# VH-VL binders against b7kms5: the designs that were tried, part 35

Target 1, 80 residues: b7kms5
Amino acid sequence: DTFETVRNTIRIESEVDESLRQLCHEERITKETWLEAAYLYLCEKPEELAQVIQLAQERLSQRKAIADYKRAKTMQERFL
Below, E stands for the ipSAE of ESMFold2; O stands for the ipSAE of OpenDDE; V2 stands for 0.75 times the mean of E and O plus 0.25 times the DockQ between their complexes.

## First folded at step 2 (VH-VL)

Design a24 (framework fv_miptenalimab)
Fold by ESMFold2-Fast, scan of step 2:
Structure a24 (fold): chain C 80 residues (1-80), chain A 123 residues (1-123), chain B 107 residues (1-107)
Amino acid sequence: as target 1 above (80 residues)
Amino acid sequence: QVTLVESGGGVVQPGRSLRLSCAFSGFSLSTSGVGVGWIRQAPGKGLEWVALIYWDDDKYYNPALKSRFTISRDNSKNTLYLQMNSLRAEDTAVYFCAHIKYYGSGLFPFDYWGQGTTVTVSS
Amino acid sequence: DIQMTQSPSFLSASVGDRVSITCRASQGISSYLAWYQQKPGKAPKLLIYAASTLQSGVPDRFSGSGSGTDFTLTISSLQPEDFATYYCQQLNSYPLTFGQGTKLEIK
């Protein structure tokens, strides 16, 4: 009752995960508390939040382009 | 400094199973646009693609081998596997693992290769 | 499946010679073609991707050309270390397929 939490599973780039893990180890915090703090901080900083959203959109677009390409290749495989 | 090292090869009887491993370093298979695959080469013959796994766990197989071979990975160990079942004499080959990544219009060439591990299927 | 036909199967030439190896795809693959070099007892090495783009670290005597179905790998001035087997590979569709290889022997 003091903190209501939800369980999530997310997948992120391994390089990002490695860097974040190092940061959390050095500062003695957890990934979940870092994520909460980062979001809360950015919500109070509209200009910075906009920059983060733009980076997220660019990353998502790049992943979609690569994924779409892979799916197109599979679809072109002839049924034999 | 991408390196890949295959292991697990050897002499096996027809009909048996064998699992090959590929220990890699210098990259992560969780990185978007990255994958690893297996290519084999029978003695004195050319290259034949076996299977490929991408960062998002999409798997692609040579249709001739799909029913008997399974590709998998363990990201925590930086290791790629090839499970080979119902082995036949024609599976005798050097098995290479190789790294791929997105090269734009060049797509996913095999840009770095391991040294290979030899599988001999004989009675 | 896309068949990759490579010619010649065997080529003998002298140091300093210009040689060309041809690769033909059974259907259009745009520029989704790579060339590999394999020295005896070694793993293949990527030379060229996107039909004509040289991989970093590869000597500029190597070049690739072509698009669609017909492709050529050219070595402008053969060196002793170029003794090897060369393979083309299409990257257009699954299954991925290689040419049968061209064995280059320096006389």
Scores: ipSAE 0.014, ipTM 0.651, lowest interface PAE 8.0, mean pLDDT 87

Design a25 (framework fv_miptenalimab)
Fold by ESMFold2-Fast, scan of step 2:
Structure a25 (fold): chain C 80 residues (1-80), chain A 123 residues (1-123), chain B 107 residues (1-107)
Amino acid sequence: as target 1 above (80 residues)
Amino acid sequence: QVTLVESGGGVVQPGRSLRLSCAFSGFSLSTSGVGVGWIRQAPGKGLEWVALIYWDDDKRYNPALKSRFTISRDNSKNTLYLQMNSLRAEDTAVYFCAHRKYYGSGLFPFDYWGQGTTVTVSS
Amino acid sequence: DIQMTQSPSFLSASVGDRVSITCRASQGISSYLAWYQQKPGKAPKLLIYAASTLQSGVPDRFSGSGSGTDFTLTISSLQPEDFATYYCQQLNSYPLTFGQGTKLEIK
């Protein structure tokens, strides 16, 4: 009689989070239900899902770039 | 959206100095992860990287040019500079400025370029 | 310094042809390679970065492949606007270096 749920911590860019909060407030929904609905909708739309995956790959590459920069800077500072 | 416009080129005598400018819009060099650099191209030749400056003021130079060229910026004017000293005939080229995302990552290239400014070093 | 060598330096082809340009690095550069297109009198235009990722707005007929030292740019069906000079660039280490360029000419 209860929904079986999992609690996960996710970290997203603050500007994206602010935009999503505004959407959820205006539409009277929660981030959790928006995420579930978005995933379910995209699973029924293969072409759109492919486009979202491409965007996700781009964003992941950007995050890796920042992590690489921080790592390189730390190594440089350690060697004088 | 992102635009870069070079200026300051011209004809100069060997041994003289010249300062190039690059006025940009659509981004800020105070934004984390942003870099802007200079790439040059001699007449009929390929591309040669000159220098790069990042949002945190980290500067990188082509070792062949480091002793004579200095990269700098003015964030309040959204302008990049290249100070070129002791000019030689071999410095004759079109000088492009270009935007780059995310310092330290080999993933991200020069994605937007200006149209270039021509420097001719001639006696 | 990492030396980038392109093959061929000159290529003649016809509209509709499948063409490939190769780029070889003198040492391993992972996938830290970009491809640019340059038309006479114009600035270079980014086509591909991270060896195989297509820049937004670039036609699907362009593709990139490879990793390590050997890379290929492919145009699946050549169009009139594709006749230009193509450059590869390594972004693995400083100084950043470009290939010598491949000039693609109409046959």
Scores: ipSAE 0.000, ipTM 0.623, lowest interface PAE 18.3, mean pLDDT 87

Design a26 (framework fv_miptenalimab)
Fold by OpenDDE, second read of step 3:
Structure a26 (fold): chain C 80 residues (1-80), chain A 123 residues (1-123), chain B 107 residues (1-107)
Amino acid sequence: as target 1 above (80 residues)
Amino acid sequence: QVTLVESGGGVVQPGRSLRLSCAFSGFSLSTSGVGVGWIRQAPGKGLEWVALIYWDDDKRYNPALKSRFTISRDNSKNTLYLQMNSLRAEDTAVYFCAHLKYYGSGLFPFDYWGQGTTVTVSS
Amino acid sequence: DIQMTQSPSFLSASVGDRVSITCRASQGISSYLAWYQQKPGKAPKLLIYAASTLQSGVPDRFSGSGSGTDFTLTISSLQPEDFATYYCQQLNSYPLTFGQGTKLEIK
């Protein structure tokens, strides 16, 4: 089989990225193939998928909140 | 596929109000990380960001326009709105609506655009 | 606000040429920089994001580089369809701002 791939930029939280990178290294896989496999697995596991989605939504909200705070703080510092 | 279609443009006198609409498909504004915004372009000029609304109803505005423009959404209709009040000649522009994805670590760019709707403010 | 300054504002080149457009931010924006292409009467098209990542479907003759305040869009070998106006945009902080544009014309 041949695969057509698409270019993506993935930004992962540092601690998670390090842990994932280590796992991929030990198992001789890539983060890309891990992500593909994980998604395909979850597609067959609706309950687990829902849990992962919820967790992902929460993490996204946290990221947004942190990013917004950092930007606001940076703006304040510029006027001091 | 993602599509955005603007409407509501026209010719208006200074001081009047106008509401633009952007009907979109291929995505939902209820999806986490999704953002939809307005960008305008005066004739022969560059791009100017107007406003942005996120999936969580968080709204961001160009400070120069915040007092007169209001962004809103109707998720049931997959439609974005821009209420423009106290219109001025300098508001004359093509108004684009565009989609972006927000991942928290930084903003992602507007990856899908409508073809725009023209607003002309003249006496 | 963060001002984005592009250079040059106008650029004349021929098919096959290597061309570069620069974008400078008034303050550090890390890699939160995007490039758009716009042709007359059309909406802008995303080319590059995160300073150097090509958008899906964009030819690899386009490339982006830079971080902090100075960024460059490069077209390795100019094609006829590449003559257009190019804009940079910072996505580091609100308000979002664009460069004034660079019009790439045929020589």
Scores: ipSAE 0.030, ipTM 0.773, lowest interface PAE 2.8, mean pLDDT 91
Fold by ESMFold2-Fast, scan of step 2:
Structure a26 (fold): chain C 80 residues (1-80), chain A 123 residues (1-123), chain B 107 residues (1-107)
Amino acid sequence: as target 1 above (80 residues)
Amino acid sequence: QVTLVESGGGVVQPGRSLRLSCAFSGFSLSTSGVGVGWIRQAPGKGLEWVALIYWDDDKRYNPALKSRFTISRDNSKNTLYLQMNSLRAEDTAVYFCAHLKYYGSGLFPFDYWGQGTTVTVSS
Amino acid sequence: DIQMTQSPSFLSASVGDRVSITCRASQGISSYLAWYQQKPGKAPKLLIYAASTLQSGVPDRFSGSGSGTDFTLTISSLQPEDFATYYCQQLNSYPLTFGQGTKLEIK
């Protein structure tokens, strides 16, 4: 019908998930509908959308750094 | 600004135990890619790595000291600890705590150090 | 364990001199080497990491070179504040190990 949906699997930071879950519980909405509404709202606000994209880029860089840290740390054990 | 301040040193008799503390500020040990460690220096001698702990609670020890020394932390107090057991005269040294973080191909150098606390093991 | 050997252990020099100290690892450590400066009664200070990358705030008269097993720390024009003990450290494998130190004194 009108609202044809797709199933997505998304992994997010635990602290963010806890905060979002609490917000959804308090406001009586679902994570799915919050995500849809947030994206649609930001698409109408170019300046705000740009700020969100910048934050997303910073968070992505941090995730990559964490993976690099773990890899570098384990490399040191190969001589033991 | 990263600051580290050691305490708990003093004069102790051989065979006794001592716990050193390192109070830090300007960073959190919960931050990914960060760690803190202990380095010691005997009077007139060079630097010797003792132990370190990473943000994910991964602990690494100098194998020569692992059986007698334990590193731990309390993130709520921003404090690092070194528990030293069965102390010997050769453990006499200044004990430094130091911050480390990922520097890319530089790995985890000790980039900021405390002033050190002196441990003297004698009768 | 990886043994780090510095040479010389003691070096006398004058202000304005170009000085170099070397550090040799008993096995290959790629570029996973740091250099520290320690003044009497004080904690060490990081000078160089990744064998050749200068730490922020360190004067550019300091430089590092080398890879694998042989490394050099160079001070292009020695200043009065540079008289100190210098240590290299390998970061390649546990246990982490330091060189024995090079004491740089006024001639």
Scores: ipSAE 0.019, ipTM 0.685, lowest interface PAE 5.6, mean pLDDT 88

Design a27 (framework fv_miptenalimab; at its last look DockQ between E and O 0.07; V2 from the best seeds 0.00; counts 0 for: pae E 6.2 > 2, placed apart)
Fold by ESMFold2, look of step 6:
Structure a27 (fold): chain C 80 residues (1-80), chain A 123 residues (1-123), chain B 107 residues (1-107)
Amino acid sequence: as target 1 above (80 residues)
Amino acid sequence: QVTLVESGGGVVQPGRSLRLSCAFSGFSLSTSGVGVGWIRQAPGKGLEWVALIYWDDDKRYNPALKSRFTISRDNSKNTLYLQMNSLRAEDTAVYFCAHIKYYGSGLFYFDYWGQGTTVTVSS
Amino acid sequence: DIQMTQSPSFLSASVGDRVSITCRASQGISSYLAWYQQKPGKAPKLLIYAASTLQSGVPDRFSGSGSGTDFTLTISSLQPEDFATYYCQQLNSYPLTFGQGTKLEIK
C-alpha cells in the first residue's frame, strides 16, 4: 500500500537521541519507523499507553521547569 | 531543613590566599532550580554579594572581585568553595554561604544563610 | 550596576509602633526585591521576597509593597524581637546589590 507522510521537526534530549539512534542503527530501522511501530503497538495496550503518557507528562514538566530555571538565572533576560 | 556551615576563615597577611568551605545539607546542588553563593560583610558595614554557582555549574561573580575570587563545588561532598587570592585589607569580612532557589515567575531568592566565617587580612 | 538606597539609616522606635523603611533602586527592578532582617552577630534572615510576599514563618506584622524603583517594608506593631538591621536586595540583574541597611533601635 502507498503511504502518505508528513514531515515534522522534533527536539529530543541528547542522551535519549543518542541511545535511540544507536538502537535504530543496530536494528537496521529508522527513527520514523520506530516511532510509528511504538505508537501502533501501544494503541491496543491501554494500561501500557497510560504509563507512557504519564512518563511523557513528567518529562514535559521537567523540561519546561529546566528551561524556566535557565532563563530566570540570567536575570537580565527578564526584559525580553 | 536546609543548613549551611562555613569554615576556613582566619587571620592572613595581605597578598596571601585562603579557601573557604561551605558544608551544606537539606538540598543537593544537582537539583535543577537551586544554587549557592557567597555574601560578605565587612565589620560594621553592609552586605556585599560575592559569587553564585547554580545547579548546572553556571557561575556569576561580583565584577569587582572576579579577577581574584573563584567559586567552585564538590557535589559528592555537598560542599561549596570560595578561593580567594591576592587578599587585601578590604577583604576583611564575615563571609556567609547562602542557598538560593527558584520561587517561580522568573525569581530566585536567598532563603537560607550560614552563620559565616571570619576572614581578617592584616599585617 | 543597580544602586539600592535605604531610608532612613537609623530608626528609633518603641514597642507597639508602626514603622516603615524605604528602599529605592537606581533603575527599574520590577518586583525583584527581597527584604532581610539581621541581628548582631547573626546571619541575615529572609523576610519578604518578590517585594510583597512573606517568607514562610515570618509574622504577619511584616509587609512589603512597591514595584519598579520604590519599595517599602512596614512593621505594623513593633515587637521586642524586631529590633535589628534591615536590608533590601535587588535580584533583577547582576551584580546582585543590597541597600546600605536600616538599623532599627529601641527608643
Scores: ipSAE 0.027, ipTM 0.719, lowest interface PAE 6.2, mean pLDDT 89
Fold by ESMFold2-Fast, scan of step 2:
Structure a27 (fold): chain C 80 residues (1-80), chain A 123 residues (1-123), chain B 107 residues (1-107)
Amino acid sequence: as target 1 above (80 residues)
Amino acid sequence: QVTLVESGGGVVQPGRSLRLSCAFSGFSLSTSGVGVGWIRQAPGKGLEWVALIYWDDDKRYNPALKSRFTISRDNSKNTLYLQMNSLRAEDTAVYFCAHIKYYGSGLFYFDYWGQGTTVTVSS
Amino acid sequence: DIQMTQSPSFLSASVGDRVSITCRASQGISSYLAWYQQKPGKAPKLLIYAASTLQSGVPDRFSGSGSGTDFTLTISSLQPEDFATYYCQQLNSYPLTFGQGTKLEIK
């Protein structure tokens, strides 16, 4: 047993998922190994990691805003 | 600058159908947090909300009008429509198109309005 | 449906007067209320949203107050261009509803 693994479920944007799935198919790798490799690579490059974190913060903010808009237009759940 | 221009009004006989258009500019109905709606005003009377469509195609109707009126849009033309069926004398009004958007704290408000188009239902 | 009732329906005033228009909701609407101004032959114009927040470009003589069921629109010093009909609107729940309007006329 070379590696201990954990299973989790994540939700990502459909367009990103589609593009990543295409990349994994073409390169003959899996989403899980791509995710592991990307994180490990970025951990060795603090300036690039910081840029990725900034993008993640921007994307999270946008998704939160859209979720707030969807809740607000129902005119029933206004707590954000 | 946000602008909305209504068209398609006129004189129609009771029981007939009419489709109103609202050409808008200065925003896209593909933008999250925005919508456009119809509000009408009978001669000498107050404002009555008709229908509203949000960026994600969520449609809301005045229940009194839902069976006869349908709201739709064409994002490629920046145009909103109101299909009015089985028209009655009581539908005689100026029909306004209005922009609605999220203003924070869970709130949407109508902030820009067109000049309106007049519908007269008469024989 | 939430019924919106404005008081008075008609108001006569002079330039320079302080005037107030009241709007009452048949049930609690928190602060989810807007005020509009409509001049003859024109579209309504948003004055106040969230009961008390002044819309950009609206003169500061206009103010809104209230929460829950009772709301007031105040004009601190009436100007000639303020003679118009004023409407409140609740955006607490569907269907969206307006008050019957208050016509502000020159005395």
Scores: ipSAE 0.393, ipTM 0.789, lowest interface PAE 2.0, mean pLDDT 91
Fold by OpenDDE, second read of step 3:
Structure a27 (fold): chain C 80 residues (1-80), chain A 123 residues (1-123), chain B 107 residues (1-107)
Amino acid sequence: as target 1 above (80 residues)
Amino acid sequence: QVTLVESGGGVVQPGRSLRLSCAFSGFSLSTSGVGVGWIRQAPGKGLEWVALIYWDDDKRYNPALKSRFTISRDNSKNTLYLQMNSLRAEDTAVYFCAHIKYYGSGLFYFDYWGQGTTVTVSS
Amino acid sequence: DIQMTQSPSFLSASVGDRVSITCRASQGISSYLAWYQQKPGKAPKLLIYAASTLQSGVPDRFSGSGSGTDFTLTISSLQPEDFATYYCQQLNSYPLTFGQGTKLEIK
């Protein structure tokens, strides 16, 4: 097997990141290998995968709402 | 692979309307984290953002163009539209449609672009 | 609106040269900055996003750095295919805005 990797920008919510970092530290793994392993595990668990996807979609929508509000704030202030 | 193909460009007189289309493949605009947008480029000039639409049908406009331009989508056709009204000479440009990759942090970027369609507004 | 100012507007260099293009934002934009390459008659191509992340498929001779208001695109060793116009874009605030572009020409 080859371990060719792709560079990605992953931004995690601070509270989740802290918890994940702590877990990875305790288990002597990396966030990258954790994500890979978690994904591979979920690929064999269709129900759990579906639950994770739903949660991820909800979190995405929430983050978008916050980010777009901040992004639009400058525009709103322009007309006040 | 992601592909985008713009169409609908042409020569029009000031005050007229024109609707651009962008047919895309390799992705669905109904997929969470996906978006598409319009960016234009006047002859010999730089790039100007026009509008974008997210997977949840949320729309954003360049304030300078919002009153005259409308972005919309047809997911069943995988097509993006740009309705342009009350066209002006300064609207003359190549109009690009582009795919947006969105990250939950609020980060997004235009990672795939079409080749553009030319709009010329002249009397 | 956030104004993006690139420097220089024109740059002449030779193959093998190390070149840097700067982009300054009128306001802080964190790392919400992208770099594009555009060749005549072609669509822009994404090079860098999030200020310093290399887009997949882009040669590693391209790199981006900076945060806040000052950003830099660097080409470590110019190749013939690198002569083009480069644009920075801020995605921190609406309306999204681009720099005026930097035309990189062969000396």
Scores: ipSAE 0.411, ipTM 0.863, lowest interface PAE 1.0, mean pLDDT 93
ESMFold2-Fast, scan of step 5: ipSAE 0.366; ipTM 0.773
ESMFold2 (binder alone), look of step 6: mean pLDDT 91; pTM 0.941
OpenDDE, look of step 6: ipSAE 0.319; ipTM 0.852

Design a28 (framework fv_miptenalimab)
Fold by ESMFold2-Fast, scan of step 2:
Structure a28 (fold): chain C 80 residues (1-80), chain A 123 residues (1-123), chain B 107 residues (1-107)
Amino acid sequence: as target 1 above (80 residues)
Amino acid sequence: QVTLVESGGGVVQPGRSLRLSCAFSGFSLSTSGVGVGWIRQAPGKGLEWVALIYWDDDKRYNPALKSRFTISRDNSKNTLYLQMNSLRAEDTAVYFCAHIKYYGSGLFDFDYWGQGTTVTVSS
Amino acid sequence: DIQMTQSPSFLSASVGDRVSITCRASQGISSYLAWYQQKPGKAPKLLIYAASTLQSGVPDRFSGSGSGTDFTLTISSLQPEDFATYYCQQLNSYPLTFGQGTKLEIK
């Protein structure tokens, strides 16, 4: 009761969501508390935080590549 | 047989505007996965990316230059343009245009380059 | 912005030498890295893309390696025409950024 919270909506990859849901179910925690704990843990470990940021940048790049591929394929089909 | 030829460079006074052109052949900028861009190089210095335009008219700019520079194209003339406004001494450079090949998996590179056109901003 | 740092900035070598140039990114860029060669008064020429793939027409004495943040360009047996300035470029995120260049000079 000491915590003030905000509601946020995020969209993540379905495979990641499924894995996280399974972990949360097995450990009896929520996705919200897992996110809070993970962030707080990493804030105390700058070297590990840097590694996570690197992974996040790589994942963002891959998502963009997939979106660009879908766009390119649609254009090819339209002009073939 | 991809060829790019820049033109429009010259000596210009600070605060003036200049438009560079890049005439290309051997590809179409309406082809899916194709892009063309501008890269500049100040005398004795390294390469600096300026701007890029893709087949679907997606435009990307170096944030340091976005307020003064505009990239555009005319597909009917196979020509790329760079409109440069409010020129400064620091804009003195050789300006290259280059073809970008997009491989679909986030992979792309500048595989063909023009020989460049020189812009000198001096009083 | 992702900063690209090349080492060394200047390199003196003799024909027949094996030379290596390194490029370090300030953040992870996976394999989204290209290497270019530039000779005085000329436009850059693409040597390697995707960190390790040799561009068509480029001699096999050139090779690239690395992923993430650390990358290396190697010339196995330096030829007279290889004396030039070499640049790395990241293509992972905007703005696109280049290394400061490595000038390879005759010893």
Scores: ipSAE 0.000, ipTM 0.599, lowest interface PAE 15.6, mean pLDDT 84

Design a29 (framework fv_miptenalimab)
Fold by ESMFold2-Fast, scan of step 2:
Structure a29 (fold): chain C 80 residues (1-80), chain A 123 residues (1-123), chain B 107 residues (1-107)
Amino acid sequence: as target 1 above (80 residues)
Amino acid sequence: QVTLVESGGGVVQPGRSLRLSCAFSGFSLSTSGVGVGWIRQAPGKGLEWVALIYWDDDKRYNPALKSRFTISRDNSKNTLYLQMNSLRAEDTAVYFCAHIKYYGSGLFPFDYWGQGTTVTVSS
Amino acid sequence: DIQMTQSPSFLSASVGDRVSITCRASQDISSYLAWYQQKPGKAPKLLIYAASTLQSGVPDRFSGSGSGTDFTLTISSLQPEDFATYYCQQYDSYPYTFGQGTKLEIK
């Protein structure tokens, strides 16, 4: 009503999604409101925000490395 | 706010070399998850991926072009380069540079594109 | 290399029509499929990625579906600005490959 929202689709690891879904069910909140609250809370905590950003960067690099490895392996198999 | 502008195209004779540049703003290639690449399009034809470079200096090439083309960057100038050697008539195309964001799930769509620079290889 | 084949290569339609363009991959690419729109003399514009996720700012009359090898781009009610060439692209494996394109023209 009073809030203008945008719709976003994101992909996250299944284990993280399951854990977050359980938390939301137990606390009777939604993923959307949890995400908004978590971000707003961290914006007021610069040192904690920096730690979260570092973890995000590490997770991003790890996923890229895995994807790149998979692609290289596929190319080798095609060559044969 | 994200902009990419290609330059360096022109008419060149077969067998020569040409270097294309792409000046970008609104993002940095030193930012984790960022990649920039080249896609080309021959007159009246479809799109062909050329090369891609990521924030960690990981480089990926179209195998058909890898022996003749080299992708590089200068982060201090926010500029991407494509060095094209031993040019052939088949390399005649509009060359686009485009931004990608690695989302952690392996998503690599080209979400922002430059206007393109035309390379014509003819005698 | 993964071959991407679009159907049809040419499509004639009228404003208000529902149109669908298909894209077939020569091997399983899961949902690593993007759709682009290109107007004459301009760069391609990303419409959809991850097979079905609409890019920010793209009208909701555009939708994507499919997984594995068969994918569809649908425009529910064609507008004048939608007449363009559409390309699919797989980004599951290097080298990245595009379909040959579908030219959507006014009937």
Scores: ipSAE 0.000, ipTM 0.633, lowest interface PAE 14.1, mean pLDDT 85

